# Designs tried in a protein design chat: VH-VL binders against Protein ULTRAPETALA 1 (ULT1). Part 27

Target 1, 237 residues: Protein ULTRAPETALA 1 (ULT1), of Arabidopsis thaliana (Mouse-ear cress) (q8gza8)
Amino acid sequence: MANNEGEMQCGSMLFKQEELQEMSGVNVGGDYVEVMCGCTSHRYGDAVARLRVFPTGDLEITCECTPGCDEDKLTPAAFEKHSGRETARKWKNNVWVIIGGEKVPLSKTVLLKYYNESSKKCSRSNRSQGAKVCHRDEFVGCNDCGKERRFRLRSRDECRLHHNAMGDPNWKCSDFPYDKITCEEEEERGSRKVYRGCTRSPSCKGCTSCVCFGCELCRFSECTCQTCVDFTSNVKA
Short names: E, the ipSAE of ESMFold2; O, the ipSAE of ESMFold2 at other seeds; V2, 0.75 times the mean of E and O plus 0.25 times the DockQ between their complexes.

## First folded at step 11 (VH-VL; framework fv_prolgolimab)

Design t5 (from s5 with heavy chain Y101W; at its last look DockQ between E and O 0.53; V2 from the best seeds 0.59)
Fold by ESMFold2 at other seeds, look of step 11:
Structure t5 (fold): chain C 237 residues (1-237), chain A 121 residues (1-121), chain B 106 residues (1-106)
Amino acid sequence: as target 1 above (237 residues)
Amino acid sequence: QVQLVQSGGGLVQPGGSLRLSCAASGFTFSDYAMYWVRQVPGKGLEWVSSISWSGGSTYYADSVKGRFAISRVNAKNTMYLQMNSLRAEDTAVYYCAKEYWRDSSEAFDIWGQGTLVTVSS
Amino acid sequence: QPVLTQPLSVSVALGQTARITCGGNNIGDYNVHWYQQKPGQAPVLVIYRDSNRPSGIPERFSGSNSGNTATLTISRAQAGDEADYYCQVWDVSTVVFGTGTKLTVL
């Protein structure tokens, strides 16, 4: 436990000045360092943006140079996909900064220092600090064949898809929102039904306890079904 | 059938110029980046140049930058490589190639038949 | 630009397994693609993004990539597999090919 853990790091203290030498677009903020960054697609050209590095290990990218870009506060992975590199999944090597007039991938810069430190702490810590909310995978049965289809409850939109399906007493395999399927497709394996509630991240340890059906992620104020009406009424009361 | 048909090439003296053509058929040419890759006879492959779907962005290997110019005319389904100030080390078989749609412009699935460029005094 | 080093040649007996390596510092942090080139022909993509096969490539072709080495594996080698093989990566904004390997099927 360092004496400085209760103090905010000033942006000027995140990196030594020589570590930032010759980088393009350096701007030192109150609690971050910002630099020009980009990602190249030979199909679409260079996407140019600004990368903010925080002492927490967070990385934020704001796209500036593409006409019609509406994205704010992208992760590096989302920026890689936005630039047209959707299947590459190598943002550390594909997102670059300009050092001395040359494109240099983030993996070969000091800019990942705090991200790497944050990742290391996460791997070594057993504490519940920064716990992620995660919904269990849930299953909806087909009215025609009885087969169960897996719904991923990872976002508000996905929770809404599940909510709508559970409210439909005539739900069929053909109503499955993720893919076009029929009752002829094989049901999920039994092991998938048992372990419910995990992200597909390679680093995911699994999540067996975080299910939320009664929060705003799972309830929709615009829905007129009695369950949503009851939830909305009870929360406001 | 998806196809790239190349034309151009031949013998040229050092300092000379040559233009290569690559005509596409069987796919929507204007959706894809296009590439030139060369191979010295008996040697390996070397990326030369790339051009974006619209022609708005071009990329070059350092060895050819300032001497070669890639272009495309989408209405003609054709890509070109203008090679100027040619040197003996530019002697190679030149291939055009189309980016693979499944891999974010990292790989190439369709190649032309290749054309030989010989730079010799 | 990274150097992707391949052995000059690899020999395999008919029906046996061939392994062709592509060495590069931290190549496991790249997506590696593999091409087959027969004499007088253009290259053919046989593996993309480390381990995926394009349509029409037999399951005998497989790939792996970790650490400093990517490997193309050809099981049950056939006479028709005799060719030059190249690995390839994307590096920031450029395309880099390996040095090439001549596979001989005995």
Scores: ipSAE 0.614, ipTM 0.845, lowest interface PAE 1.6, mean pLDDT 80
Fold by ESMFold2, look of step 11:
Structure t5 (fold): chain C 237 residues (1-237), chain A 121 residues (1-121), chain B 106 residues (1-106)
Amino acid sequence: as target 1 above (237 residues)
Amino acid sequence: QVQLVQSGGGLVQPGGSLRLSCAASGFTFSDYAMYWVRQVPGKGLEWVSSISWSGGSTYYADSVKGRFAISRVNAKNTMYLQMNSLRAEDTAVYYCAKEYWRDSSEAFDIWGQGTLVTVSS
Amino acid sequence: QPVLTQPLSVSVALGQTARITCGGNNIGDYNVHWYQQKPGQAPVLVIYRDSNRPSGIPERFSGSNSGNTATLTISRAQAGDEADYYCQVWDVSTVVFGTGTKLTVL
């Protein structure tokens, strides 16, 4: 299937072609980019594997030194230990890929782009003392003035506030739940509506629970919880 | 007593060959990776080569790749460095060394006494 | 390939504290190891993985590593500490030594 414009991330959209140039073993999947990777121990030799990079920031390694079992999907840290480097604990520098015939550590490649973005967002959420849920900030437009206001999606309660605002066709700036504001408050400039949180993927690493409220406006429209299933079944009558 | 005893140095002309030996005692030699590190007199340390526990994997610095061959005979508790096509810049004291940790190695805890190799006409 | 830059020499008065630096881009992301080498002798490991001492190394030897600088610290310097000191890292699949520092105890 061709990628859906803006609703689903295809592997071909994760990196520019030039960013992957000369990299060995590149395979672009439906929702990931895969490359050859490895880790070196002078005691045991080189371990060789396949690294999958996801837009969620997830990294999965399948080590080819096992009997070809899919259950051997490893984190980079686990792969480093499996390769005989367990006391090093520096997987970003010890797991390598081949670029132009040379071993290059992950830390010096673009392959950590989404991992780093995901990690930074989770760190900001930790400061809020709330649940460790790294949803992307979203915006709701005022019915009266058209200005957009930022909603945090860091907890189930905050997701509910956004859901209720998004579903209210008469939502106004004065309904903003975080501060007492009016339409007189200036809107954030477009350049300052910066990305915060997860990539909105259904498989987002930062999304630890379904925040379904039983309507089509829920963030996870394909949610399997009973509330969402019941709503979907009834609305299609 | 954990010990590495080296031999096999000397004077050789450019293009010549030498074989260095490193004999181990006091530890289970076949459990560890082994290393060669060299030092030009009055200069710093340079890693030269490494060999895995079984001898199945070998690693070389770019400056010696294709000219030097590391090997080991675990039954004799001995590691070797065969140095071919020697150049003046290979003149150095050569040390053998043992990795510090059995399952991972970034550091070296036991070193041999050093063997001088001089490449000169 | 990273270059680990050390000062050529460091001097310390007897009983004082010496600090020997090892500079490299983001060296704090590496495990740094330190060796002492006296004239005519093989190197001796004095610090591994930034701050750990092997058995037999006095507690007055310590290490730290953050940002672009790793530091070997020798407190209460003794005449026997006069030596060359090398830092060392693992880089992907190779071993890299620093340029070396001659410590002189005055």
Scores: ipSAE 0.598, ipTM 0.835, lowest interface PAE 1.6, mean pLDDT 79
ESMFold2 (binder alone), look of step 11: mean pLDDT 92; pTM 0.940

Design t6 (from s5 with heavy chain A33S; at its last look DockQ between E and O 0.58; V2 from the best seeds 0.00; counts 0 for: pae E 3.9 > 2)
Fold by ESMFold2 at other seeds, look of step 11:
Structure t6 (fold): chain C 237 residues (1-237), chain A 121 residues (1-121), chain B 106 residues (1-106)
Amino acid sequence: as target 1 above (237 residues)
Amino acid sequence: QVQLVQSGGGLVQPGGSLRLSCAASGFTFSDYSMYWVRQVPGKGLEWVSSISWSGGSTYYADSVKGRFAISRVNAKNTMYLQMNSLRAEDTAVYYCAKEYYRDSSEAFDIWGQGTLVTVSS
Amino acid sequence: QPVLTQPLSVSVALGQTARITCGGNNIGDYNVHWYQQKPGQAPVLVIYRDSNRPSGIPERFSGSNSGNTATLTISRAQAGDEADYYCQVWDVSTVVFGTGTKLTVL
């Protein structure tokens, strides 16, 4: 079976060639593996998208419903809801990939390997009343054009990138760590900006300074919500 | 009163064709996906086919794919099942059903009365 | 395709509690729906998404789903509850029904 190794060398270490055999839409990136995925609603038809699997256990789905909107990443649960299965809430069994021409649910594939490992670590370390609470996205303004660029705050490394950007008084669009962009690129849609900051307290507007895992000063100023407390705890880990 | 009224069954020889109809009333038919489910007398239920609200997407059980065609005409509040190349194992009571729209729950709340299809030489 | 195994028959004394099982590997990871079918009639939805009751279904009908077993429970069984019962799941893009259980009320 032909592999995607010629495209990206380090991404090929996430899964063996045999594990990706006959999957449709396989692209191997620098730190992810991407495959075609979908979710079926008999009411609305099949929703088709691209699933990225990261070694961190993160799963990101980009739906073709908003072409060119690369920064509107969905969790598998959000994708299931987006496809019209709003009350099903069983994404491991309802989101599928194509293997050998057949729809196969994620729960029966190797693609959940890193997600499952991350969930076991999270459950052992943070189990109490529910799932791990992740920080929402934040935005950093360009010093030259004033446009805001979206920073994901899902891991220690991503929080560090945000912290470094907020600490740079001359930060520009060209310093954006996720893609090569300039000030000519369009700004994020307002709908994406509603996901910024903290969801646990109405009075918490998000961080006016950076959030980072290595500095208590980067905790959201004057915010005591659980999300900000969780970021402080990540610094300790 | 929400109803699904079926017609079009009967006796047919192997290799023959039949067209089943399912007429809806008492609800906005064009808002719902619709389903065919069959049952061999004295046996269990088997899903056969589904059609999206607009008719733009259709789904089939492997046992009937390529032989059966589901369709709908929303202006007539009617769904159809065209059955071609019929086999003896297609003998069953055929039900049409409406999705339980309210909750996207993958279940069916309203069923037709059933139509017997007999395939025998 | 998952196989949803139900007992062929279950008997219950009038006024007692009946329990009908639907077995499948990790069925707790699925939403399970239940139908009642009386002779010569179309099925009637009695439970959806494991434990929810459609409007018009008596509260003595209840459901649960965990591990490898989903269960339909009928409290204070009445003569009119005598019927065939089917569990059903959504499997990826298809619909799968259980093997069916005949409930007899003694």
Scores: ipSAE 0.562, ipTM 0.822, lowest interface PAE 2.0, mean pLDDT 79
Fold by ESMFold2, look of step 11:
Structure t6 (fold): chain C 237 residues (1-237), chain A 121 residues (1-121), chain B 106 residues (1-106)
Amino acid sequence: as target 1 above (237 residues)
Amino acid sequence: QVQLVQSGGGLVQPGGSLRLSCAASGFTFSDYSMYWVRQVPGKGLEWVSSISWSGGSTYYADSVKGRFAISRVNAKNTMYLQMNSLRAEDTAVYYCAKEYYRDSSEAFDIWGQGTLVTVSS
Amino acid sequence: QPVLTQPLSVSVALGQTARITCGGNNIGDYNVHWYQQKPGQAPVLVIYRDSNRPSGIPERFSGSNSGNTATLTISRAQAGDEADYYCQVWDVSTVVFGTGTKLTVL
């Protein structure tokens, strides 16, 4: 099969190729990167499984006996317990992957990048379950320079910032709420704008005008929110 | 009551072989992982090898991989360490130890008395 | 394997408090265990999982672990506490001991 080898792949947008080099069991899915992982108990031996890393920060570990079965999907902490390390709650250092033939703990890998980013965002919102509902990232254009700035629509507060910006006919780069910027800062590349940072959520039934967290009565003709599958697994948008 | 009794130490020439034994009593040996830890006289402790409850999984420090082999015979309540291709650096007191299993801690609660292994020409 | 650095020696007067440190990068992310070893004897577990005492260990032994330092604390030091002390962690699939500290009770 003559597929595009040199272009950005859907799952490959999560990590640079060099970051995954020498890592065992790498499988790039539509909305995840999957690797071989394990946890060692000298009492019971190595437990080996597959770790899926999602852009939402979700981490899923499945046993090799039933791949893809939701009943068998484990958090890293549950996998650590399943492996006989019951009280550790130190899974970042006890769950390992194979890099260059050596066991390397997750804490020393790039694989926790999105988990760590998700944890910071959850702490900001005072809502521990922000990842259950999702809206695509959206962009607002500066009235002066035309540059577009990314808004994350993951919480009610973030959705409100976006609504306020869209309602401001004089919105400028200096009004950007996340950082102090000016029109001098470069705009995100178009290839990066394809990635909208959305994950699957059964509680997000669709939004052409409203955010997944926000008021369902509101509608904007420009809303392009898609299901998490559409946003994270496809680069066509 | 609970004991680990070691045997099998001694003087060996470089390149030689030696087998250490660790006999357990006072607990259900087959329920626990077992460990070898060594100590160069006047120096600190160094983990050497571990074996799972059934003997199905074994683990080694890098310094001994390919030269040492841990094993157990649960019917005899005994663990062994086969040491091959011995080097001067292997000179140490060798302890066997039992895992301390309370809240899945990775500590060792029962230790053998220690067996001196001396490697010299 | 990570290096767990301990001071070579610590001195304490009878009845005073001794503190023995075990340093390692992010050691607070590990469960730290402590052993006492008297001359010519096998080690004895005195603290497991940072701060828990096995049965038979006096309450004057305590432990803590945060950041880059784990600490074994021996209050009301007695002559019988004179020994070498080692910290120990589980790192991925290996066992790592600290460099050891000789406690002298004056």
Scores: ipSAE 0.329, ipTM 0.696, lowest interface PAE 3.9, mean pLDDT 77
ESMFold2 (binder alone), look of step 11: mean pLDDT 92; pTM 0.942

## First folded at step 12 (VH-VL; framework fv_prolgolimab)

Design u1 (from t4 with heavy chain R102G; at its last look DockQ between E and O 0.88; V2 from the best seeds 0.68)
Fold by ESMFold2 at other seeds, look of step 12:
Structure u1 (fold): chain C 237 residues (1-237), chain A 121 residues (1-121), chain B 106 residues (1-106)
Amino acid sequence: as target 1 above (237 residues)
Amino acid sequence: QVQLVQSGGGLVQPGGSLRLSCAASGFTFSDYAMYWVRQVPGKGLEWVSSISWSGGSTYYADSVKGRFAISRVNAKNTMYLQMNSLRAEDTAVYYCAKEYYGDSNEAFDIWGQGTLVTVSS
Amino acid sequence: QPVLTQPLSVSVALGQTARITCGGNNIGDYNVHWYQQKPGQAPVLVIYRDSNRPSGIPERFSGSNSGNTATLTISRAQAGDEADYYCQVWDVSTVVFGTGTKLTVL
């Protein structure tokens, strides 16, 4: 009687059939679309591989040229370097697929649709100059042992996990969503708890985060600092 | 010290053939891709063909595909360009060039002196 | 095949700064290389990957690349800088040269 929660998007829903027309090596999986791809070095020749496109925006390349490469998953940038374009760093233009018998760079294909959407969201969070990291961490205490466990608040899903943990009056270490742990696991040192990827606010006891992502359902009831107030207001707007 | 010396140019009629040679010295020839680039007198540079370190992969500009064949003999430190079915528009100075290995994989650091090919009745 | 458009000619007075442009749609997404060619001679690489100088190239040669334009800059122009200049990019599996610019030092 298992629920279908966590079911991945079907690969056939990622792209219309017309968008993949005449591409070589198309294989539609349960949670990805795979195509033949390559990268050219005049020194070493064409490196040929398979590119998988995921709805998350992830891109994975598996090289077909040697037995050792069959075990590896590469980013497009790593594949560009693997092919012998060691310093170019232009993988969107240098990694190609075959459409109608012609090499077409990834930048001129629909295959980057989900990657571009994922990168755009990340770029918005890194707007501030001199502060490149966009994240916020919070802690939830175990009802049994009192140890605090670090929750990452980087995505809506992670924020929901934290919100659900705060709403559980019987939360304990074994309920930790990221790893299987018990009360025997060491608590993070207090000196490391100050690192949350944000400047400490002098107005908030124990809260040093900037507004990044947050709990869309409620304000943190224990904190009245300007950062937490702004977070709640910005989420509702 | 590092040198590319070219030979094999000349005058040929349309439809004829020529073979260009490029002899390397002063570096390990078999480590590098090699290139042919041509220049119509008074005009700009045009990439013609390239060949991988072993000769296993070859690449051609669209204007010469099916008519030109690049090759190399690493034991002789020499690259060749066989030009067949020559046309008037193939008239140019032909340069051989070595890829720049350093921080850039896309540029050329050593060039031959150039060889004139004239295709005329 | 991208078309890399350069001005036919550029003139500069001795000691002044010359700028030679290489125009192409989204050329800032490419690595741009520059060559100097004197009459009757083979090209010489003067800038690679937008802004880097090979050993032996004077520091008065510099380059930039963004948007639709790459630029070769020659500060304190000398008579010996009079030459043709070409930009060049890699496009997928081919090599593309610009149309060329004749620099005249007055």
Scores: ipSAE 0.604, ipTM 0.838, lowest interface PAE 1.5, mean pLDDT 79
Fold by ESMFold2, look of step 12:
Structure u1 (fold): chain C 237 residues (1-237), chain A 121 residues (1-121), chain B 106 residues (1-106)
Amino acid sequence: as target 1 above (237 residues)
Amino acid sequence: QVQLVQSGGGLVQPGGSLRLSCAASGFTFSDYAMYWVRQVPGKGLEWVSSISWSGGSTYYADSVKGRFAISRVNAKNTMYLQMNSLRAEDTAVYYCAKEYYGDSNEAFDIWGQGTLVTVSS
Amino acid sequence: QPVLTQPLSVSVALGQTARITCGGNNIGDYNVHWYQQKPGQAPVLVIYRDSNRPSGIPERFSGSNSGNTATLTISRAQAGDEADYYCQVWDVSTVVFGTGTKLTVL
């Protein structure tokens, strides 16, 4: 993933220039593209914010009233609710950006490109047991500060990174494989520690440890930890 | 009883002006967005304009933008539609409506009785 | 701005089920609201957000919405159901009504 991570960190590679043409408030960051966005309630008027699009498929909306505060990062759905559309639940059509001076819903823009790709990969796991499995996210606690860091278990390599981190009694924030961080980085709040992953079943209970029952991604036959050794030996019998 | 009572309207020549009124009773008027919706006789409904709870935000259909002005006076529980530069295609019954809070924030539950506006030489 | 196309008229026999359609590209991605309008009267909200009934609307009124079609269903049609029916959506910052359907109860 290191080669793909390097290419994904360049915001200028997320979209062609003509795809962003006439969009208001475009700001190309190191690992994102940012645009002005909004949501309309006839009761309260327009709520205006900034939308960041990441190569991971994440979409983050930042309130202008608290610049630079990560605690104010909203999903598009949360932003729709915040704007006064509490029951609409149609953020793709209700959150808009300005293109050529006109409000254009996200669903009619290229800005959902990476979100849609990410959702397809996750849905593939839930709809096809013979295809790519989408594990739930897992967290590993730092030995130094106690903060928990999110691991995405979407590929064999990512599952191995989590497996190795769980087996390291001295794991710390500086060992985080997705970004170079320290204990100074804020932990995700409990309300934002949401999971997406495989359907819970007798054959798959999710990846909560080194080995997931019925899931091939968490089986590492070369691993010497007792859980992996026991599972590999018992499965082959 | 929740009620919207309309007044104004009538016959005007093309290019003329009218002001429609919508008086509310039986609910806290200043909590809600208010709407104007029109209907050409024998035809369907068309949204015309909306105004936020305070009057701070206004919205218009493209067909009336720049010619119509919605306003409200919360102390009088009354909404207005100032209609300028009227055209023959503006001939319709005009309804005022209150937004439905329910589960949608997108629909209208209380409507006025309608006021006919006729634009004709 | 989407065009919400409804049939001009629909007929139903007394006591039978009427179905009134509202067609639009990907209308299933919108919340669809339905209004009943009797001659000389203002519209009345009968379904909101695809399938929900306001207080006072009988259970024989129901709605569905998927793909390119939203449908208002009136089971056990009564003479008093004879009216014009309109669908409506929210589109970004505007309100869009369907073309309207006259329901005749035979």
Scores: ipSAE 0.609, ipTM 0.842, lowest interface PAE 1.6, mean pLDDT 79
ESMFold2 (binder alone), look of step 12: mean pLDDT 92; pTM 0.939

